# VH-VL binders against b1x536, part 1

All scores and structures are predictions.

Target 1, 201 residues: b1x536
Amino acid sequence: MSASLSQLVHQLSARFNNQQQAFDNPPLYAHIVVNCRPLVHLLPGSLLIEQSYAMDPLKPYRIRVLRAQTRDEKLIIFSYSLSDEQKYWGSVYEPERMLKIEEKDLQAIEGCNYIVRKKNSNFIGEVEPGCRCLVDRKGVTTYIVSKFELTNKGEMRTLDRGHNPVTHEQLWGSLGGVFEFNRTTDFSKEIPYDWIEEWKK
Structure headers, positions and changes below count from the first letter of each chain, unless a header shows other numbers; antibody chains aren't numbered by Kabat.
F, E and O are the ipSAE of ESMFold2-Fast, ESMFold2 and OpenDDE, as the mean of both directions, binder to target and target to binder. V2 is 0.75 times the mean of E and O plus 0.25 times the DockQ between their complexes.
[cut] stands for letters that were removed.

## First folded at step 1 (VH-VL; framework fv_dargistotug)

Design d01
Fold by ESMFold2-Fast, scan of step 1:
Structure d01 (fold): chain C 201 residues (1-201), chain A 122 residues (1-122), chain B 106 residues (1-106)
Amino acid sequence: as target 1 above (201 residues)
Amino acid sequence: QVQLVQSGSELKKPGASVKVSCKASGYTFTSYAMNWVRQAPGQGLEWMGWINTNTGNPTYAQGFTGRFVFSLDTSVSTAYLQISSLKAEDTAVYYCARDLYYDSSGYYFDYWGQGTLVTVSS
Amino acid sequence: DIQLTQSPSFLSASVGDRVTITCRASQGISSYLAWYQQKPGKAPKLLIYAASTLQSGVPSRFSGSGSGTEFTLTISSLQPEDFATYYCQQLNSYPTFGGGTKVEIK
């Protein structure tokens, strides 16, 4: 389990983009950059994730703190919002600002945690069941369906959709299918040795 | 009740400077980005850029660097657009607009100021 | 720069008509498109975001559809207050707007 947790966090700790997919399929896919970087000063498994359009990488359309842990023999990625999100926009590119994030800034997002399983050499994560990852967008409430797959070859595939809680109709998200990302920068070297040791206990 | 209230119209000579204000109320100012959008007479909408209301860092669209400056006064929940060395082609209505950045995708402008007409003529 | 082309630039319609406006992007923008209504002398008003999500307070006769490079705004039964100029806007990169479609009474 500790080996799997370590592998998951190493594989997540990277900058990804879907440049090849976007340029090959302009009608269907936006060009997206995903940065996921260790918050080395916080509890083990803590990562800052920023998702942005490639043309505006310093203004993420989504910023979260993730925390990968083992609970009841399951791999779980807990999701947290930041109380002052805009203050930390682009900080994934600036360690001095990123390292100012404190535990008190984190607010757990109930229903939006990922349950992760290892299948062959890949990790597959899905938001927890029950249609309970609720997002209120200006008075319109949707539940999120989110899935990712990580490979040991630096690939990541994602699917994000928002659905009507009553009709289950998809209201937002990709209509073109899964986004296909490739690792462009490796942040796994920043993972503290003490996190790895803690996971072995 | 969200409101963005802009300063009044300005008539300026070429070479002068103008400073347009946009005062926000009814929400937490630093929780939303502020954008500037220009509309020349009889023309469409043109995005000029945005300013991060937490950090004060501006981002300018191509064509709006140099003479255009975005700034803030967070103590009064106000954003400013300054244009220096005014030219006749700067004649336009200038709008401030906040975006839905807390949503998964930014740059959806849910509330707009009423607009400030800046006329540059000799 | 992602270019948005709206068609038609101008249309004339009667109250009760079904009106459709098209917006085409020069490259794929997924569902990252918004629609705005602007009346003469007024600021634009957000109608639809994420291609098809109706903004709170906007009448249900407005709907949006499409993904990738082709998008449509539909008004199912045109009302007198709907005579305005409509703009699409993409946010897959730095925002750009379409040229606008003026909807005028016949």
Scores: ipSAE 0.005, ipTM 0.443, lowest interface PAE 15.1, mean pLDDT 85

Design d02
Fold by ESMFold2-Fast, scan of step 1:
Structure d02 (fold): chain C 201 residues (1-201), chain A 124 residues (1-124), chain B 106 residues (1-106)
Amino acid sequence: as target 1 above (201 residues)
Amino acid sequence: QVQLVQSGSELKKPGASVKVSCKASGYTFTSYAMNWVRQAPGQGLEWMGWINTNTGNPTYAQGFTGRFVFSLDTSVSTAYLQISSLKAEDTAVYYCAREGYYDFWSGYYTFDYWGQGTLVTVSS
Amino acid sequence: DIQLTQSPSFLSASVGDRVTITCRASQGISSYLAWYQQKPGKAPKLLIYAASTLQSGVPSRFSGSGSGTEFTLTISSLQPEDFATYYCQQLNSYPTFGGGTKVEIK
């Protein structure tokens, strides 16, 4: 339903960090910041996501545009790369620069979309099946298995692993397993009223 | 001690409606999702969809939109499947199945407990 | 939807035989695969989840293996109560079931 899409986008629209987990578990977890901020000038559900090490917050190791939509009665988060990623590094902290991103800058990443289900009060997303979300990691091609869980209490949990495309054995993943994030800044208030009205249609 | 007990068999005419119940006991009803699975005579298992027992929000597989409605009565720990405008091809055993312990970390969940099934026969 | 193909669809076996059933997924499903046993007139019973984890109370003669797209269920020494239809199920996306494998007395 449209209400679930709105709830998903509101819960995603935040700055998250795992500072407490990293502090409590040295050296098992890197201290990571995830910013997911509405691209209010683009189609409803469009978000800029930047993932960075807390020590280098303006130099994300991963930058994407996400677009949450309902398709065939399913909640899906479509993944897009930017044609010039470095041009927009750190722009999630600078709205004037972030809002210069245009539709023509977006390139769909087939195989890397998230299928999202609402389970009780939480949203659980997993990269689509088919082992097609390919990424090169230091010269080795892997497919990504990625999961996230969002709670209505400002928590986010993520699991990312890379697998051999032929043998399916796990080649990389986080040392401690699951990353546990807490919301530190709320961007949901930036969601335009126009998006909410569109989702009601 | 987990049990799912379904209502008895139904014999209906085309165009009628039916409401199948699935009463849960032995666990906290709202902690586990409920799934519906259909099995036509001599055929395999077909997943119909699930309902979030905490929120009441249903999700339907593509072939089960429109005439099929999942609902709950949490006060009596019961899930319901209603089928309207019954057709001959709806003749099947309908099962409710609990989605087992979900661990986000492992991602493993299963249909760990099943109701005994409700036969719905739609005769010409 | 992810298609699951079971092989064989039917087999005849004797008590004490080793039985192997294969399930192939049209797409990679990691280890999100379960196996169920269904006896005539009864609901399915969960045997194995996460491709290889035996459900509590299920006899040790049942085992599962595989990952990605190719999975097997093995019964090491078939017993009289094991004559049933077996189904695989993927849970990597919206659930789908294989077509079933009927195991009957030779």
Scores: ipSAE 0.000, ipTM 0.450, lowest interface PAE 12.7, mean pLDDT 85

Design d03
Fold by ESMFold2-Fast, scan of step 1:
Structure d03 (fold): chain C 201 residues (1-201), chain A 123 residues (1-123), chain B 106 residues (1-106)
Amino acid sequence: as target 1 above (201 residues)
Amino acid sequence: QVQLVQSGSELKKPGASVKVSCKASGYTFTSYAMNWVRQAPGQGLEWMGWINTNTGNPTYAQGFTGRFVFSLDTSVSTAYLQISSLKAEDTAVYYCARGEDYYGSGSYLFDYWGQGTLVTVSS
Amino acid sequence: DIQLTQSPSFLSASVGDRVTITCRASQGISSYLAWYQQKPGKAPKLLIYAASTLQSGVPSRFSGSGSGTEFTLTISSLQPEDFATYYCQQLNSYPTFGGGTKVEIK
């Protein structure tokens, strides 16, 4: 299981973009950059994730801390918000500022953890059941339905939809579209050796 | 209360066309996909495809291309299935079913179904 | 596409019996499996989704289990209204249904 956890964190530790998809389909897909970078000073598996429009990369529309772990022989990615998100906007591009994030700044987001399974060399993750992953989007609170697939070829596919917590009506996202990302920068070399040693226990 | 109400049974001759309706009520029509499922006499369930209620774009399963057309009238919250050049093998109960997306599965969890429309094709 | 094989195709049971139906997928589908009940002349009704989550309003005697390729629907104490055909359905890709299991009165 430690080998699968290490592989998952290495495959996540990258800058991804959907430039080709966006340029081929400009009315349907925004050009998005996803940065997922190791927080080497925090507990093993900790990653800062920023999702931004490519034209405005220092102002993420979503910023989170993720922590990949093994629980009861299952791969889980725990989701955390930052107590002062705006203070750390764009910090994924500035390691000195990014590395000032402390454990005390992390707030667990109940219901937003990803359950991950390994399928051959790929990882497939989906947000936990229960409709409890609440996200504010366009001034409205929704629960998110989210899944991703990571390949060992540097590809990532994502599907996100937001639903009304009371009526379950879909408020944003598409009825079919998957975002298709490719790795452009590798952050996996920043993964500390002490994380790898801890995962072997 | 969510309801899907379909049009009544049809008896058609080979070569004719049929148009089945599915009227939705009790929810926002454009917030959920509409799927079509066929069941031939004494047989199991077969997914035919779905239509995006926001865009009107249909997707057809393999085997349901050409003669089958999914369409909408959003103003009356109604989905339609049209079958042209009817053949005896098209004899079946046709169901509309609302598609809900759970766990990123796509709109393929069928939480509410129409009562079914029997289409009989015989000479 | 993903093939679903149900067993048995039919079974005879008495009121009060514990009934078990199996669904096997030709490839891994995680927990993306639903179960439906269809009574003669009626539309199918959703019983279970995400392999084990009971749909609102469905009696607790129904339960689902499994993940990956092997899934089970169990009725702990069969009631007269439970005589029906049961179908599994995968949601991991374009939907496919199992062949159905007809539960008949003994």
Scores: ipSAE 0.000, ipTM 0.454, lowest interface PAE 14.5, mean pLDDT 85

Design d04
Fold by ESMFold2-Fast, scan of step 1:
Structure d04 (fold): chain C 201 residues (1-201), chain A 121 residues (1-121), chain B 106 residues (1-106)
Amino acid sequence: as target 1 above (201 residues)
Amino acid sequence: QVQLVQSGSELKKPGASVKVSCKASGYTFTSYAMNWVRQAPGQGLEWMGWINTNTGNPTYAQGFTGRFVFSLDTSVSTAYLQISSLKAEDTAVYYCAREYSSGWYEGFDYWGQGTLVTVSS
Amino acid sequence: DIQLTQSPSFLSASVGDRVTITCRASQGISSYLAWYQQKPGKAPKLLIYAASTLQSGVPSRFSGSGSGTEFTLTISSLQPEDFATYYCQQLNSYPTFGGGTKVEIK
């Protein structure tokens, strides 16, 4: 694993909150909490991500396992669903429950992996090209445009939108633009020094 | 307050070398990538590549490897473009432009004024 | 490389006219498209980024639309200062520019 991969995993390992943005414009920006916590008992680069409304933080509207890796000299975040999502709702707040997640519970989500580029001190990730991350939304099949940016100052920006596969018209997603998060809790200290290994050894 | 100021015009003979400078001010130099863009007389814009100002690593577009070298001097917030073994087809205005890396590939928000390099005998 | 085809390459227009310029990408680039204005002897100026977001200080008569492979820049009512060459640029991969559209006064 390169130094850039280690930096990416450390910068992702946090609790993020868009409280200020949501308070400034509630109709356009829901108050969201994003927890991304290392699953140190699983393969290196594994993270549990929960996205929740701040008023209901133990019932995420989205729960995934992410795995950051270097593949063919590129930084990639692989996306996995859990076979029993409800069993692990809120587990980012309860480490003993997170430890119950096993490799066999993970199911890869093809077409929805993030390709990550390091630009200066920031990491910018976007769903792999080809408009192939398909999801049925509002009774229509859409492809997902999903992007994030991480800074070394604890900031994260995200954009999620769904588009018509034929016309490329936006059918759902952010109306006010990017969501702007700030780091409120640092989970990077939970990462063992030797968890992300150099591929040579 | 943000400014990119480039060195003056150059008239060179084929086979010579030239080094164009781009001095940045009004922002933290290492927080933004620096791009180089070429425009031949009467032609459109052509992206040459960028340099990561935090790491110093250059990336070159296809067609701009070999004779073209991007470098930095972070102590004076300056990016450089060096062209060796100049050819007549290198005659162009060369621009530096910063990339707003914090904005989701938001384009090049500030540009230098351009440096005309003329290669003729 | 992602190729951008810009049309028309040239147009003549009068003050007050509505002008539209199209940019077509050889593959899907989502919303990673910017528009620039370049006046003779000057550096390009960023007008629009993320396909439709107006850069600070740019007049509201400029607008961008599109996603995927088809994009449009619209100037709702041409002013004398708008006579220039306009370029689209994709940033989904290594940046490439369209061939430019020169907007001249009639």
Scores: ipSAE 0.005, ipTM 0.477, lowest interface PAE 11.6, mean pLDDT 84

Design d05
Fold by ESMFold2-Fast, scan of step 1:
Structure d05 (fold): chain C 201 residues (1-201), chain A 122 residues (1-122), chain B 106 residues (1-106)
Amino acid sequence: as target 1 above (201 residues)
Amino acid sequence: QVQLVQSGSELKKPGASVKVSCKASGYTFTSYAMNWVRQAPGQGLEWMGWINTNTGNPTYAQGFTGRFVFSLDTSVSTAYLQISSLKAEDTAVYYCARVGDYEWLPYYFDYWGQGTLVTVSS
Amino acid sequence: DIQLTQSPSFLSASVGDRVTITCRASQGISSYLAWYQQKPGKAPKLLIYAASTLQSGVPSRFSGSGSGTEFTLTISSLQPEDFATYYCQQLNSYPTFGGGTKVEIK
């Protein structure tokens, strides 16, 4: 299992973008940059993730802390919000600012953890069941259905949808087309040897 | 309350130019792309293109290159459509329309301006 | 460009009637289709997006269905304020509109 956990964290630790997809379909697919970078000073598997429009990469529309762990023989990515998100906007590009993030700044987001399985050489993650991953968007509360797939060739595919908590009607997100990302920068070399040693225990 | 308010009707002679404005309010202007749609008298809707409100980069549909220019003034949250060397066939109502939030896909035109009638006649 | 063909281009109906308008795409567009209502002298108003999702504030008598290349807009019980021209629009690539369907009083 530790080998799988290590592989998952290495494959997540990258900058991804969907430039080709966005250029092929400009009105349909926004050009998105996803930075997922190790928080080397926090518990093993901790990553800062920023999702931003390529035209405004220092002002993410979503910023979270992820923590990949093995729990009860399952691969889980725990999701955390930051108590002051705006303070850390763009910090994924500035390691010194990332080092200011402390455990006390993290708030677990109930219902928003990913359950991850390994299928062949790929990792497939899906937000936990129960319709409990609530996200407020401009005053409207929705629950998220979210899936991702990571390949060993630097590809990532994502599907995000938001649903009405009462009617379960889809209010936003992908209907059939997934976002298709390619790795452009590798952050996996920043993973501390201490994390690898811990995962062997 | 999101609003898109367009400039008033224009009567122009062939060969003149016109500049139509679309003033946005009630949201962050640079977070949403602005589209332009033409409707000739008695005809259907025709998409002309869109402009990225953050970068100012326009994309034009086939048939709307050359004489048509999309531009912005972000300090007053306003998008502009300029048509040069006006022809009688440019007579139409021109609409601006906001594309939905980039976080919410698929894209759709959720708010529209009231339209600006441009009449080209001698 | 993806072409959208609406049928019929014109229909006459009475208050209380069920009205169905069809939109056919020249290639697959998944569910990336919206429906707009335009009353004389007014800007279009979004009714339905994502083929079947009703825009907030739009009466429940409006519904949309379909995926791929064939889509329908249904008005279950036509009201006086519904006499208008209806347009479909695809957003799977550069946006294109259907030719419109004019719904008028019988």
Scores: ipSAE 0.006, ipTM 0.473, lowest interface PAE 12.4, mean pLDDT 85

Design d06
Fold by ESMFold2-Fast, scan of step 1:
Structure d06 (fold): chain C 201 residues (1-201), chain A 118 residues (1-118), chain B 106 residues (1-106)
Amino acid sequence: as target 1 above (201 residues)
Amino acid sequence: QVQLVQSGSELKKPGASVKVSCKASGYTFTSYAMNWVRQAPGQGLEWMGWINTNTGNPTYAQGFTGRFVFSLDTSVSTAYLQISSLKAEDTAVYYCARGEDWGYFDYWGQGTLVTVSS
Amino acid sequence: DIQLTQSPSFLSASVGDRVTITCRASQGISSYLAWYQQKPGKAPKLLIYAASTLQSGVPSRFSGSGSGTEFTLTISSLQPEDFATYYCQQLNSYPTFGGGTKVEIK
């Protein structure tokens, strides 16, 4: 399992964009950049994730801290919010700012953890069931349905939808289907050796 | 130091084939898309398409399918543009350009002049 | 394809002048617009991306504005090295370039 955890974190540690997909079909797919970068000073598996429109990369529409771990022999990515998100907007591009994030800044987000399974060389993650991953988008509270698939060739596919917590009506998200990302920058080489050793225990 | 270095000028007859190279250095080749842009003498810039350097998948703009082929040799960080069945109207300077994380063309090759005589 | 129309196609200006170039898109492109500078015999250089973001190393006298279908490149105080052809480019779909604006010395 430790090998799988290490592989998952390496495959997540990258900058991804869907430029080809967005260029091919702009009415259905916004051009998105996803940065997922190791927080090397925090507990093993800690990553800062920023999701931004490509035209405004320093103002992410979502910023989170993720922590990939093994619990009860299952791969799980725990989701955390930052107490002051705007303070760290764009910090994935500025390691000195990113590395000022402390454990005390992290607030666990109940219901937003990903349960991950390995299928051949790919990883498939789904947000935990229960409709409890609540996100405020444009002043409206929704719950997220989220799925991703990572390949060992630098590809990532995602599906994100936001639903009304009461009616379950889809209020936002892709109606055109899965977003298809390609890795453009590799952050996996920033993963500390001590994380690798800890994962072998 | 990021550099894109293209092959030298070519003089070809109609019906011939040409292969232009673009050698990248100073960055991880497979982390950025490679674009091809054409400029006919005295004319403006025309985007031909791009190739995903990680997957090898090319995408061609309308008008550049069939005779035009984008390819890679990742072992030497080089992208290639091949044009078959050359026509006089293919006479142009051909540029390779790196698509950075947001897709904008931040580094360009110096250009390769392809002249097709009739 | 999305068409970009630049105006003017040509302008004459003196050192120190404020120069304004416009780019109009045939349909909405949000802020997916870049500006490039090309000098004779040279490859283009990226000046501005995302409509208004200055590329690193580009002098602050260059600025971009606009969104949707109307975009502007402004050079606040033209310098001798700024005499060149300027191109806008949209990236909201398959990339297309404007026809270019040649800025020459008076």
Scores: ipSAE 0.000, ipTM 0.473, lowest interface PAE 15.8, mean pLDDT 86

Design d07
Fold by ESMFold2-Fast, scan of step 1:
Structure d07 (fold): chain C 201 residues (1-201), chain A 122 residues (1-122), chain B 106 residues (1-106)
Amino acid sequence: as target 1 above (201 residues)
Amino acid sequence: QVQLVQSGSELKKPGASVKVSCKASGYTFTSYAMNWVRQAPGQGLEWMGWINTNTGNPTYAQGFTGRFVFSLDTSVSTAYLQISSLKAEDTAVYYCARSPEYGDFEYYFDYWGQGTLVTVSS
Amino acid sequence: DIQLTQSPSFLSASVGDRVTITCRASQGISSYLAWYQQKPGKAPKLLIYAASTLQSGVPSRFSGSGSGTEFTLTISSLQPEDFATYYCQQLNSYPTFGGGTKVEIK
């Protein structure tokens, strides 16, 4: 499993954008940038993820810390919020600021972990079952359905939808398709060798 | 071992109603959506909509609201299509077909029922 | 809704011929396109999904290619059992089918 965990973290460690999709379909897809960068000073598998509109890359609409681990012979990506999110907005572009994030700043987000399976050379992840990944959007509480697929060619596909916790009706997210991202910058070279050694234990 | 078995052909008069069934076996019924597809005589395939088998929530394509109702009986792994106030233009073969729910990255209708011919004639 | 245009609507070919069918989408659909074969009096059968992935049990003479708005289904060496109508389908939004291509073997 340690080889699969290493591969997952390497494939996640990148800057992605959907420029081609947005260019081909201007009315249907916003141009989004996803930065997922190793937090080399924290526990192995820790990544800072920022999702932003390409026109405003320093003000992410979502910022999280992810931690990829093996538990009960399964690949899991644990999700954490930051206690002071705005303090770290855009820090994925500034390693000096990013590396000031401490373990004590992380708050686990119950129900929002991804369960990841490997299919050939690809990784497919989806939020854990139970409809417990709750997100408040403009004062309305929704649960998230979230899926991703990573390929070994630098491609990533994502689907995010928010649902009413009581009625299960979709309240936000696209009815009309997945977002398709391509890697533009490789952050996997920043992964410390001591993480790889730890994963072999 | 996956099978979708539909009810037999129906001959109805205009204004009547019909209920077509699609019984699933060989898989977990609530893990896949059920789609309905219509094919009028000599015509192509037309998607009518789908029903989420876990929640029971239907989604109808344009032109298939009102008279058309998708429903389920999960205890017997069966999906239903009901058409009320039948019109001559409803004459078609109606197919059920399964697909992944909620944007799996493998989008396709992998198994289909054999079809139910509904003829509306005075 | 996304419209799919298939070309040609009809073709006649000999056993052993290479046949190509084209499907064009009115909007970008990435790779969310499937191909189905329907024989007279039968339900459609899935041949290809995700534009180019061959369904298990489908003969290797069938192949698919394309992305975005232009897609092709190719039969490398037509067999007698390939007499059928072929449909493309997009699944990037509410599903829609192409008009179909009827393949007649001489």
Scores: ipSAE 0.006, ipTM 0.503, lowest interface PAE 9.7, mean pLDDT 86

Design d08
Fold by ESMFold2-Fast, scan of step 1:
Structure d08 (fold): chain C 201 residues (1-201), chain A 124 residues (1-124), chain B 106 residues (1-106)
Amino acid sequence: as target 1 above (201 residues)
Amino acid sequence: QVQLVQSGSELKKPGASVKVSCKASGYTFTSYAMNWVRQAPGQGLEWMGWINTNTGNPTYAQGFTGRFVFSLDTSVSTAYLQISSLKAEDTAVYYCARETYYYDSSGEYYFDYWGQGTLVTVSS
Amino acid sequence: DIQLTQSPSFLSASVGDRVTITCRASQGISSYLAWYQQKPGKAPKLLIYAASTLQSGVPSRFSGSGSGTEFTLTISSLQPEDFATYYCQQLNSYPTFGGGTKVEIK
């Protein structure tokens, strides 16, 4: 599992965008940038993730801390919110601000963890069952349905939908299907050697 | 193994109250929504609402506000349905059902485990 | 609420017959449809979810198809143990159930 955990974190550690998909399908796919960058001062596997519209990359519509670990022979990505999200908006572009995030700023988001499996050379992650991954988007509370697939060629495919917690109707997310991202910047070189050594134990 | 075990049948007079329990085991109680479903004698299934087992927040279908209360005791992994001011029309089998999510391609919801049902009879 | 209409409401067939039950939604529900089997005096049992995905442990003679507003449950070779009432359920919004189809074996 330690080799798989290291591979997962390396493949996540990048800036991704769906520029080609958005340009080919203007009404169906927004042009989105996803930054997922190691929080090298926190526990191994800790990543800051910001999801933003490409036209406004410093104002993410969603910001989270992720922590990839093995538990019971399974790969899990734990999800955390920040107590003051706006304070850290755009910090993924500013390492000095990003590295001021402390453990005490993290609040576990029950129900938002990803269960990850390796299929061939790809990683497939799915948010855990239970409809408990709640997110406030534009003042409306929804639960998230989320899946991702990472390839060893720098590709990422995602499906994110927000549903009404009461009616289960889809309130936001792509109506055209899966988002298709390509990595544009590699953050995997920032992964500390100490994390790699700890994962071998 | 996942199990939902409900309390035994109840015979009540009109105007009384009843509290049905649904005890869960074999999984993390707070990770899955709990739904309540009613079935009147000889009739079909009717969804009553659900309760968020993590927050304790209930949501009721339109016909089930007022006299119906969903609650939890997370320390014993149990969900409760309370019906006050019982009427003859409340005579039914009441089921609890766990809601899960399948995510293979598009993500789909379904009720994967059900309690055995609790018959509530309201008669004078 | 989204209304689900099942047809037929009652069906009588012989062992070995192919049985088809239909469920029609009053509006589009994509593939957010499940099928349940209920035997007399018992709780419903999940057969199919996501319109066509067979639940683990359910015999392969059961299959589901459809999307949008028209769905079908098929039993390819009816067995005596299949005596039951079958319900469709949509989960695209507030969950609603169809009226049920009672299957009796001749």
Scores: ipSAE 0.000, ipTM 0.445, lowest interface PAE 15.5, mean pLDDT 84

